# VH-VL binders against q09693r1to98, part 22

Target 1, 98 residues: q09693r1to98
Amino acid sequence: MKILASSTNYVLHNRLSNSQYEDARSKIVNFGGEFTNDAAKADYIFVNYSQINRVRRELRTIGTPLETCVSCKLIVKIDWLNEPKESLTPGNPYVIWH
Below, E stands for the ipSAE of ESMFold2; O stands for the ipSAE of OpenDDE; V2 stands for 0.75 times the mean of E and O plus 0.25 times the DockQ between their complexes.

## First folded at step 11 (VH-VL; framework fv_patritumab)

Design X6 (at its last look DockQ between E and O 0.60; V2 from the best seeds 0.00; counts 0 for: pae E 4.7 > 2)
Fold by ESMFold2, look of step 11:
Structure X6 (fold): chain C 98 residues (1-98), chain A 118 residues (1-118), chain B 113 residues (1-113)
Amino acid sequence: as target 1 above (98 residues)
Amino acid sequence: QVQLQQWGAGLLKPSETLSLTCAVYGGSFSGYYWSWIRQPPGKGLEWIGEIDHSGSTYYNPSLQSRVTISVETSKNQFSLKLSSVTAADTAVYYCARDKSDWAYFDYWGRGTLVTVSS
Amino acid sequence: DIEMTQSPDSLAVSLGERATINCRSSQSVLYSYDNQNYLAWYQQNPGQPPKLLIYWASTRESGVPDRFSGSGSGTDFTLTISSLQAEDVAVYYCQQYYYTPFTFGQGTKVEIK
């Protein structure tokens, strides 16, 4: 499955156990995506949050405020990785920020 | 206008599971985070954790291994379970609304005193 | 965790006099990108839940009398009651919401002298 092909992806570790975090990274690889450890370089940021303001706070705390992310296209609820049936677009129900 | 009504058992034995429920009236449930906060008698406040309408949770690391917060969105309710209680868990437990998604709390339940006998 | 330390632990103030409560955070709660201090104040009357007084360090919640004011920035904050009333006898808490876990000060009890 190449649904994340040509994408650079970041997983915000907040509110994930280490096991959940590694599972998310494994799914990203399975879907053809590449990782970054720098949120500011990601095309997609996967988060365990439903509200964008919480994500903004956490990104600020780790030193990569959303305002400085040049490449970010979407912030996506991490649940999308479990069984992605719809492509990631601004209208996708799992997207909380474009 | 917004009201938080909370209930649950107030007396527990050591090792039992604390279980409390909070129902939200007079406002939207899905637009907010909801928190549990506790206060031991005569002491300060401790934030326990939060949940939103989708069931996404975050817990205070100090309690994380024993806490489960759950939501019943169709009923505008959320619940707290705290397992393996001891006397140290004796406190007044409050449910609260996170007003602006920033974790300052504008509406609070009246509190439920939970006493763990020894 | 961000530790919140209040001073004094208690104070007695005559009716109509000024009460001043200090709160210090173990690290800055000022976010440079929105220039906001992530700091709230609560009042807790005996037997009641906390009541939100101030958020963003200095913004009064709706219905809070204007004798309550908040000031400060970064790590040092102050709640001032300009003219103490009998109903202001309570315990006051500061709270940071900059980073999880959200934490409260230990409280400051205000009494009438």
Scores: ipSAE 0.071, ipTM 0.733, lowest interface PAE 4.7, mean pLDDT 89
Fold by OpenDDE, look of step 11:
Structure X6 (fold): chain C 98 residues (1-98), chain A 118 residues (1-118), chain B 113 residues (1-113)
Amino acid sequence: as target 1 above (98 residues)
Amino acid sequence: QVQLQQWGAGLLKPSETLSLTCAVYGGSFSGYYWSWIRQPPGKGLEWIGEIDHSGSTYYNPSLQSRVTISVETSKNQFSLKLSSVTAADTAVYYCARDKSDWAYFDYWGRGTLVTVSS
Amino acid sequence: DIEMTQSPDSLAVSLGERATINCRSSQSVLYSYDNQNYLAWYQQNPGQPPKLLIYWASTRESGVPDRFSGSGSGTDFTLTISSLQAEDVAVYYCQQYYYTPFTFGQGTKVEIK
């Protein structure tokens, strides 16, 4: 199933356990996404937070301030990968935007 | 007035698992992040990790491999487990509330001394 | 991790005199997006948890006496007690919440001279 076939995806792997990281990566690839460790190159950022300031904090911590993530289209809760929806829009409960 | 009450075993042997629980009273559990912080005797403070009502967690990388923080929303409680303890884990452990959406802490539990000794 | 270094480690001040505690972060905790310093100060008495005094580097928590003030920006911060009172004897900690993991200074013990 190609849900993310045309997207480049970023996982905040520095804050995930190895098992969580590999699980997320595997799911992203399985859904047809391209995996990257560079937020600046990501179309989608998967995060383990639901609050915008936590997302901003994480991006600061990994060296990419949110305001500089010019390529970021959407920020998605990592839990979306467990029950993926084909449509990722601002109305999606798993989508948090900046 | 928000109050945090915490409990758990205070004496462990090496390799055992630390287990503490924190209950929140007098305020909303949802909408906040909740942290565990520890302080070795006579030493400074170390942030362990945080969790929100949905179970979203973030751990200090220095402890990530041994730490599990969980939440029981129906009871307004969150818990800390730290596996494979050593003497270095001897400390007073505090639960705390992250104020609003930022990680400074406005309400604290009274702390629980956990001593790891053979 | 961001290192927080306080100075001095201990401070003895006469009652009614000014106490000054410094805190330095190994990297800036000033966020350009909101122009806020992600820096907090705590007071801790023996056998008690830390008590939040200051956040955003200079904003006093509710109920904190106005003799406590925070200042600074970027990497250098200061907690000032304008007129030391007996109940101010405690250990004080700075904390950054800009980066994870959140880190604290080593503490400064304030005593009466």
Scores: ipSAE 0.204, ipTM 0.811, lowest interface PAE 2.4, mean pLDDT 88
ESMFold2 (binder alone), look of step 11: mean pLDDT 92; pTM 0.947

## First folded at step 12 (VH-VL; framework fv_patritumab)

Design Y1 (at its last look DockQ between E and O 0.61; V2 from the best seeds 0.00; counts 0 for: pae E 6.4 > 2)
Fold by OpenDDE, look of step 12:
Structure Y1 (fold): chain C 98 residues (1-98), chain A 118 residues (1-118), chain B 113 residues (1-113)
Amino acid sequence: as target 1 above (98 residues)
Amino acid sequence: QVQLQQWGAGLLKPSETLSLTCAVYGGSFSGYYWSWIRQPPGKGLEWIGEIDHSGDTYYNPSLQSRVTISVETSKNQFSLKLSSVTAADTAVYYCARDKSDWAYFDYWGRGTLVTVSS
Amino acid sequence: DIEMTQSPDSLAVSLGERATINCRSSQSVLYSYDNQNYLAWYQQNPGQPPKLLIYWASTRESGVPDRFSGSGSGTDFTLTISSLQAEDVAVYYCQQYYYTPLTFGQGTKVEIK
């Protein structure tokens, strides 16, 4: 299963460095995806955290509680964009299920 | 029960780099976040940042440009580096464990006084 | 950042009497998802690290005496010592963990009158 796809909305957590942000943005755009700053409109959220409650805290901090995102499917660690493209399983350490 | 032991140099000159290490005993290192917190003499507490066993970090924005927190999982240790210190960085520095996956702290190191003076 | 303001800065109370410490957050730390207040209280003795007393605003940590209690919701919280004991002389801190960065109150020193 590919994460990056056309007609898919992605949000990048704002704690990403500028280089991480630009790299992820470029990759998303190249795959025909759409970038958004609103987690409530995203299909995927890219973060650096591995714990869901830390993600919740950060999203609360930026004013977008995770629980308000109806369309969100997965939280994905940003390192996923560098190598693996097709290994979306519950056991994948780059994927946080919620 | 869980014990945190910390160590590092306690006297620095301005512009030097603070370096502290915290070792965890008597409990699991994985599954928790670990924080550094400091307290200037006679003052309150300031959260510096946190890290987990995988190296996921988050820093207080007020210190982010100078702070590096790292982990050595094989030793159940995590470390703090604070660059370009000034007198304002003089404080007792504590390592602590975030209880479960929540950011309140149930176990603390004894603290390390770090004094910055010329 | 979320500012935590305690009152008073210092408090003198007679042995056996009630001590009351207040803590106010600049924004609500009540999470509607789980209806929990992300607020903790600590006790700190001289030369010692802080000791966790209360979390979720009102839940006592294991081993904490019953005379300690936490109350409040949203932005206003209270730590109460129902009957002050000699060993309760210390500085007390509130802390929010709703927002990043984590922030503490400035502390309240409790002394015996």
Scores: ipSAE 0.462, ipTM 0.831, lowest interface PAE 0.8, mean pLDDT 86
Fold by ESMFold2, look of step 12:
Structure Y1 (fold): chain C 98 residues (1-98), chain A 118 residues (1-118), chain B 113 residues (1-113)
Amino acid sequence: as target 1 above (98 residues)
Amino acid sequence: QVQLQQWGAGLLKPSETLSLTCAVYGGSFSGYYWSWIRQPPGKGLEWIGEIDHSGDTYYNPSLQSRVTISVETSKNQFSLKLSSVTAADTAVYYCARDKSDWAYFDYWGRGTLVTVSS
Amino acid sequence: DIEMTQSPDSLAVSLGERATINCRSSQSVLYSYDNQNYLAWYQQNPGQPPKLLIYWASTRESGVPDRFSGSGSGTDFTLTISSLQAEDVAVYYCQQYYYTPLTFGQGTKVEIK
C-alpha cells in the first residue's frame, strides 16, 4: 500500500522554484496521495520551512489560516518527500506541527 | 553589542544595479533572519526582503522581479542587489535583524543613501 | 498589501504632557489562534535608523522607558508617551508582521509645542 494512500495533500509554494513545486506534486501522486490546491482541505501540508511561525504567517497570507483547516493532521517539511523512510505520524522528525 | 555595518555605492544612473553589503559584528549570524528595508526621502519604510544563513530568501512581491538578496555566511555578511533602478528607487537603505523570526527588527544598520540620477 | 495608516501625521505636545499616536490597519492583525496582535512600534530620530519600542502591540522592548506604552487590538492601535521628554521628539512608525509583505505606517512626527 502506498505511503500516502487515502491522504489529501497540499504543497505551500513559498520558497520553492516552479521545478521543485512540480517535483513535490509528482512525488505525492507517485506515493498514492491526492493533491489539492486548497490548504484548508488538506490532511498534510508540505512546506519548505523549519519554523512553524513562518508557516502560520504564509497560511494567513493566502487566506487559509491554520485555525480554518479542520482536516489538517500534520504540517511536514517537504524534504520528507525526497526520502520517505518512515510513515507520517506526529513523532516523525519531519513533522513541525500536529 | 550587536552591530550592523553597511556599505555600497550611493550614486547610480538609471538602469544600473544597486549593490549593498551588510556585515554583522558582536553577535551570532546563524539562527536569525536578516532584512533589507528602505526609506525614500521624507517617506515611510518599505520592507524589501529577508534571508537567513542558509540562503533561504523571501522578497516583497512588489520588488521580487528586480531584487536578489544573498549571503556570505563565512564572513557574516548579506547583500542586496536591485536591478534596473529608476528615480523611484532613491532611498536610504537599511539592513536589520529579525529579533525573533516574527519580523520585527531590533538592530539596524546606520543606512546608506542611494540616489538615482541622470 | 495590508495598509497601515497613522494619525495624526504630526503633533506638537508640551514638554511633560501626554502624546497619543494612532495606527489603523486595513485588515485585522489579531490572530485568533494565539490571541496576539502582530504589531510593533518604532522611534526614529533624525539621521538615525529606527529603534524598536513595542512589539505584540503592548510589550516594551528592553531598555525602553516605561512612559512608552502600546494598546489596542485588531485594527486600531495606540502608542502613548505619558510625559513627553526632549529626547522623545522623533518620528514614530507602526508595523504589522501578520501578513506578507511586511508593511509600516507612514509615520507620525512628534514635536515640542
Scores: ipSAE 0.038, ipTM 0.707, lowest interface PAE 6.4, mean pLDDT 89
ESMFold2 (binder alone), look of step 12: mean pLDDT 92; pTM 0.945

Design Y2 (at its last look DockQ between E and O 0.68; V2 from the best seeds 0.00; counts 0 for: pae E 6.0 > 2)
Fold by OpenDDE, look of step 12:
Structure Y2 (fold): chain C 98 residues (1-98), chain A 118 residues (1-118), chain B 113 residues (1-113)
Amino acid sequence: as target 1 above (98 residues)
Amino acid sequence: QVQLQQWGAGLLKPSETLSLTCAVYGGSFSGYYWSWIRQPPGKGLEWIGEIDHSGSTYYNPSLQSRVTISVETSKNQFSLKLSSVTAADTAVYYCARDKSDWAYFDLWGRGTLVTVSS
Amino acid sequence: DIEMTQSPDSLAVSLGERATINCRSSQSVLYSYENQNYLAWYQQNPGQPPKLLIYWASTRESGVPDRFSGSGSGTDFTLTISSLQAEDVAVYYCQQYYYTPLTFGQGTKVEIK
């Protein structure tokens, strides 16, 4: 199952170029997901970091600390969308489990 | 002990592209983030951006449109490119290591003076 | 961006006397969930890169003399040199790493009176 299907997804747009942002948005929609820019409402957060403390910094910067994102399930590196894998595993370097 | 060596052209004309490289010796390249920071003569410090071994980058929004930071893990090197330079880009450019997973810097290169002049 | 403002811009202190540098952030850099201040201090000598002195507002980097200490929380921070030595003549910078982009103070030049 593709993780974007019927999911609410968040993209940290302040870390992405306009082209990257639009590309990610398009892919999310194509997979049947819903795009959001509110981390507190997201099931998945897309970033370009693989370390949780960097993700926390970015979320603080945009005003939504990770600790307040109750709905968050996964943090996914945005580059993963260019080479999507059908299965999620704890060993996937593009995914931070939360 | 771990040290950073950096190099690149120090004299540019306006509109040219700045290109610097930093190499890590004596320690691990993976597991850290690496930053570029610049300092105009007689002035303070400006953070340019960062990268990790996987190529994940973040740029200062003030420079984002002109900056590219890249990594070559096989050589334990990361590079800075700054396009369309002007006199305002004249500065000493430092590569630095972020300590652990925090964005304060415990290891610095010696710096490279880049002068932009017509 | 978070603005970091140091005071004073320049400070002259007699040898053996206390030197005090202040740093103010435009927004709090205290993360309550961790009870940590994301604030660092650096020393820079002419022709050299900055040297890390303090992180987490009050923790000394390895090898830093005991006469250097950092204090403060939230938006107001202080670097103190309890007894100024000749080798302490330098420019000192504060830096926040709570928000992106990372930002530095404008620097404080410490000289011997």
Scores: ipSAE 0.656, ipTM 0.885, lowest interface PAE 0.6, mean pLDDT 89
Fold by ESMFold2, look of step 12:
Structure Y2 (fold): chain C 98 residues (1-98), chain A 118 residues (1-118), chain B 113 residues (1-113)
Amino acid sequence: as target 1 above (98 residues)
Amino acid sequence: QVQLQQWGAGLLKPSETLSLTCAVYGGSFSGYYWSWIRQPPGKGLEWIGEIDHSGSTYYNPSLQSRVTISVETSKNQFSLKLSSVTAADTAVYYCARDKSDWAYFDLWGRGTLVTVSS
Amino acid sequence: DIEMTQSPDSLAVSLGERATINCRSSQSVLYSYENQNYLAWYQQNPGQPPKLLIYWASTRESGVPDRFSGSGSGTDFTLTISSLQAEDVAVYYCQQYYYTPLTFGQGTKVEIK
């Protein structure tokens, strides 16, 4: 089973080039995940931020405050997609919110 | 007391690159966001962008094509470059500390007037 | 972008009298889940950088005199100086930090009448 199987995934475009964004989407698919354009429906939100308060602001800015995401389990630093050595759990070093 | 000190060239010709540096003394550099904010003479304040200690940046879309903010964490410094300046870029430039990562600013540099000649 | 509009552009107030400055945002800056308004006020004396007065719409920064107070919610906010002192002659700015880019009001100059 692929490491992102049965997950719905969102990538916050902020601080990513279009090429980096598309690369992240491709990796999500390669790892068996589904992609969504609606952060509120995601299980995992991948971000190019180290601090959760910044992510909260950006999600508000795009109209999908974190509090509206009923399914959201983890917010994860996007670099995990380059180095997926361990499964995504709250204890994973790349996880900044759970 | 935590203090911000700014420096850089104050007189530029059109098409040159503005370059300013801000240094943090007497306090922590890591754990904060740092911003550049400018104020044209007789006008209000415009947020330019921010950086953290890891070098991750976010810029005002109105300036993003011309702005680079950089950090040198070993020196507790961050810098602003604004390329292709015109007279419209004449302003006092401030570095500022983002209190508690919520983007209101509790500590400001004294400002550097940058004048772009005609 | 959220546009921040202050009124009036300038006002003149006698020493010891009340000064009132209004700030309106083009969109709400209230985070209703925590009932928190993402609004700050700054004072800028001539030739000086801005100084933080108020954050979260109504919380005074440490060392700010009690005569400064902030109120309002959503899109409409007020800075009040209950008894104007000579040192309060400055330009005052509101700032929202709810959406990016961060934006400031155009400023309100307070003068002694």
Scores: ipSAE 0.052, ipTM 0.730, lowest interface PAE 6.0, mean pLDDT 89
ESMFold2 (binder alone), look of step 12: mean pLDDT 92; pTM 0.946

Design Y3 (at its last look DockQ between E and O 0.68; V2 from the best seeds 0.00; counts 0 for: pae E 5.8 > 2)
Fold by ESMFold2, look of step 12:
Structure Y3 (fold): chain C 98 residues (1-98), chain A 118 residues (1-118), chain B 113 residues (1-113)
Amino acid sequence: as target 1 above (98 residues)
Amino acid sequence: QVQLQQWGAGLLKPSETLSLTCAVYGGSFSGYYWSWIRQPPGKGLEWIGEIDHSGSTYYNPSLQSRVTISVETSKNQFSLKLSSVTAADTAVYYCARDKSDWAYFDYWGRGTLVTVSS
Amino acid sequence: DIEMTQSPDSLAVSLGERATINCRSSQSVLYSYDNQNYLAWYQQNPGQPPKLLIYWASTRESGVPDRFSGSGSGTDFTLTISSLQAEDVAVYYCQQYYWTPLTFGQGTKVEIK
């Protein structure tokens, strides 16, 4: 069973080159996750930020403020996709918000 | 006390690449975002972009095609390159620390005037 | 982008009198979910880099004299210098950090009459 099975996933494009973005998208699919272009539909939001307040601002900028996202469960540092050694839970060291 | 020291060539010809470096003293480099901000003579401020200790960047869309910000974390330094300069790029360039990730800036370099000849 | 517009562009105030600087954003910088205004004010003395005065619209940075105060919400903000001192001759900028890109007002020059 793949580690992102049954999840809907969004990648915040900020701070990613186009090739980094496509690489992240490919990894999500390879790990069994569904990709979405709408942050409001995602279970997991992958970001190239270590600090949640920056992510909150960027989500506001794109019209999907975190406070209105009913589906969002975790915001995760994108580097987790390179080494998904542990399942995504609120205690995972790559999780910056839950 | 945190101090930002900046240096680089201050006189350029059109089409050259602007290159500036900022070194951070007296404080932590990791855990902060670092920005470049410029001010044309007698005019207001324009945010250029930011970087963190891992080399992750975000640029003002108005400059994105010409800007590269990079970091040398082992030296607590970050740098700005702006390619294909014109007279419109003449400005004082500042490096600054983003206070607590809220993107307002508490420590600034002294500024470097970069003049692009016409 | 959120455009920040200051008024007036310049003002002259006698020593000891009140100076009032306005800043208007093209869109609200009040985030209703945390009830915070994402607005800062800077002072720039001649030949110096900007200095942070106020953040969150009304919170003074450490070491800033209490004659400086910020007020306002949403799209309309005010920096007040209650009793102008000679060292307050500077250009003042507002800055929003609600959306990216970060943007500054065009500046307000404060002079002694």
Scores: ipSAE 0.054, ipTM 0.737, lowest interface PAE 5.8, mean pLDDT 89
Fold by OpenDDE, look of step 12:
Structure Y3 (fold): chain C 98 residues (1-98), chain A 118 residues (1-118), chain B 113 residues (1-113)
Amino acid sequence: as target 1 above (98 residues)
Amino acid sequence: QVQLQQWGAGLLKPSETLSLTCAVYGGSFSGYYWSWIRQPPGKGLEWIGEIDHSGSTYYNPSLQSRVTISVETSKNQFSLKLSSVTAADTAVYYCARDKSDWAYFDYWGRGTLVTVSS
Amino acid sequence: DIEMTQSPDSLAVSLGERATINCRSSQSVLYSYDNQNYLAWYQQNPGQPPKLLIYWASTRESGVPDRFSGSGSGTDFTLTISSLQAEDVAVYYCQQYYWTPLTFGQGTKVEIK
């Protein structure tokens, strides 16, 4: 199952290196996903943090508090993009629930 | 209780790379974020960056281009590298633990004075 | 970045008297989601690392004497030592953890008059 195939995905690009950003963008597009810079419109948020309060801090810092994101489904650690594409489950350590 | 022990070279010449290591004892390494903070002599505190046990990092934008923080989970250690040092990088460098999931610091290393001089 | 400004830079207080240190943030550090102020206070003695005193603006860290208290909300905060003791001579720092990068005040030196 290609989870990103029909999803709009957000990458915290201002917290990623240029290489990380381009890598993430390319992978998302290759799976048929749509890249976005607006967390409030994202189905998935990709971050480098593994703790929800760090994610909240970073979203506050870029002006898009997590509590305002109505459409957000999952927060996913960016390293997940290097994992098998069918591995996003509740038990996956790369998935941050909120 | 948790103890942080840090070490590294304290005297550098300009353009060299600062390298410090912090080891964590008496507590869990996983589940926490770990930070580096510096203090120039007689001045205030500057946050350098943070890392967790998985290697997730964030750096102060003021230093991002020169800073690398890494982790060696098997040893409960994390390290700081700061490249292209100048006299402005002379400071006492502290490693610290972020309390729970919040970025205030409850445990600190004793600090390492790093002097940059030609 | 959120700039943290303390006042005064130095303070001389007689033993047993009240010491008051102020800290102002350039932006609010009050989070509407949990209604908490992301503000901490530290004490630093010469040759020692900072010691955590207060977090969430007003919660005292374990082991910190009752004479230390934190107050304030939004952008204006205060650390109060109700009755200054000799061992309280130190430099005190405020710190916000609401916004990245984390930032500290410039410090306030407390001395005995």
Scores: ipSAE 0.568, ipTM 0.877, lowest interface PAE 0.8, mean pLDDT 89
ESMFold2 (binder alone), look of step 12: mean pLDDT 92; pTM 0.944

Design Y4 (at its last look DockQ between E and O 0.64; V2 from the best seeds 0.00; counts 0 for: pae E 2.2 > 2)
Fold by ESMFold2, look of step 12:
Structure Y4 (fold): chain C 98 residues (1-98), chain A 118 residues (1-118), chain B 113 residues (1-113)
Amino acid sequence: as target 1 above (98 residues)
Amino acid sequence: QVQLQQWGAGLLKPSETLSLTCAVYGGSFSGYYWSWIRQPPGKGLEWIGEIDHSGSTYYNPSLQSRVTISVETSKNQFSLKLSSVTAADTAVYYCARDKGEWAYFDYWGRGTLVTVSS
Amino acid sequence: DIEMTQSPDSLAVSLGERATINCRSSQSVLYSYDNQNYLAWYQQNPGQPPKLLIYWASTRESGVPDRFSGSGSGTDFTLTISSLQAEDVAVYYCQQYYYTPLTFGQGTKVEIK
């Protein structure tokens, strides 16, 4: 079972080049996840931020404040996609919000 | 005491590239965001963009096609390049520290007047 | 983009008198989650960079005299200088940090009458 199987995933484009963004999308698919362009419907939101309050601002800016992400379980630092070792849980060091 | 010291060429011709550098003294470079903000003479302030110690950037969409911000983390420095300048880019350019998790600015450089001549 | 509009554009106030500067945002900068207003105020003396005075609409930055106070919520904010001093002659700017891009008001010039 792939590590992102049965998940819907969003990548926040802020602070990513186009090539970094496409690389993240490809990794999500390779790990068995589905990609969405709607942050409000994602199970996981991948971000290039370490600070949750900055992520909150960017989600507000694109019209999907964190409160509208009813399916969202975790907000995860994008670097997790480079070395995924464990299934994502609130205790995972790459998780900045749960 | 945190201090931001900035430098760069102050007189440019149209179509040249603006290049400024900001050095951070007396404080940590990591854990903050670093911004460039400009002020045309007699006008208000415009946020240009930000960078962190890892080199990840975010730019004001109004300028993003012409802006590059970079870091030299080992020297606690970050820089601004603005390509294809015109007279509209004449301004005082400031570097500033973003205070932690929220984007308000507690330390500023003294500013560099950049004039784009004919 | 959130537009920040200050009023008045300039005002003249006698030394020791009260100065009042208003700032209005085109959209609310109050975040219901944390019940905070994402608004800052800056002072810019002639020939100098801006200096942070107030953040979270009403919290004074360290070293800012208590004659400076901020108030308001949502879309309407006020910076008050309770007793104007000579060194308070400056242009004052509000700034929102609720959305990107970060935006500033056009400034309010305060002069001695």
Scores: ipSAE 0.497, ipTM 0.865, lowest interface PAE 2.2, mean pLDDT 91
Fold by OpenDDE, look of step 12:
Structure Y4 (fold): chain C 98 residues (1-98), chain A 118 residues (1-118), chain B 113 residues (1-113)
Amino acid sequence: as target 1 above (98 residues)
Amino acid sequence: QVQLQQWGAGLLKPSETLSLTCAVYGGSFSGYYWSWIRQPPGKGLEWIGEIDHSGSTYYNPSLQSRVTISVETSKNQFSLKLSSVTAADTAVYYCARDKGEWAYFDYWGRGTLVTVSS
Amino acid sequence: DIEMTQSPDSLAVSLGERATINCRSSQSVLYSYDNQNYLAWYQQNPGQPPKLLIYWASTRESGVPDRFSGSGSGTDFTLTISSLQAEDVAVYYCQQYYYTPLTFGQGTKVEIK
């Protein structure tokens, strides 16, 4: 089963490229998901894993460290160059439960 | 070893746009972040922003509305544009390499003095 | 923004004597996840860019003489030159990379007494 669901809050980190952002956005919208600008309120966070330490810094800056985020359910490691379009499912190696 | 060479116009009038370019030699451009940092004469250092090889940027909020950092990976170059300059933007501007995902800087350009004067 | 405050602003030390520079951050730069202090020190000579000396608060960059050492944790840090040499006359800066934006101390000028 897919991890995308209706009425679920997603945040796309600003370090995503435009193409990555639009691809992720399209997938989320197609499943009836919703967007939030607050990582602390998100069920899922979409990030580039190669920039995870930068993401950690930025989340610390806004007071939402990943390590202490209670509302965060899942971190999605984005690599759209290698990830299939139908890849947002449990067991995906690009998905890390938090 | 890694060398950063930078260039651009050093004299501007108020309201003009600052434009600098930094070229990277002797090392990989990908896999690192690249920053711009400035230093007003006789003063401390201010971080302007960063970019990686994919074009992902992060700017200092104090300058975000006026700053654009871009990358040309085919040339191993990244650039800084700062619009609507004033006398307060007079400084030596440095390009630098972040050490991986850790934002301390191990390699620096020689700096470019940019003077804003009417 | 995280404010970095160095003390003193200037320091005169005799050759061969110890020089001590302090740096205080307005918030802790110690990360509990990896137990590292996200703090760096730089040396800047006139007309030159800053040179990296110390990172992770206490790790010397390659090529940096042993007389330079960094210590401290949380919000209070110290750069020590155990035996000041003539070539050590410069301005020294601390920098945090725990938060964005990255911020530097105002600098400490080290001179020979």
Scores: ipSAE 0.622, ipTM 0.881, lowest interface PAE 0.6, mean pLDDT 89
ESMFold2 (binder alone), look of step 12: mean pLDDT 92; pTM 0.950

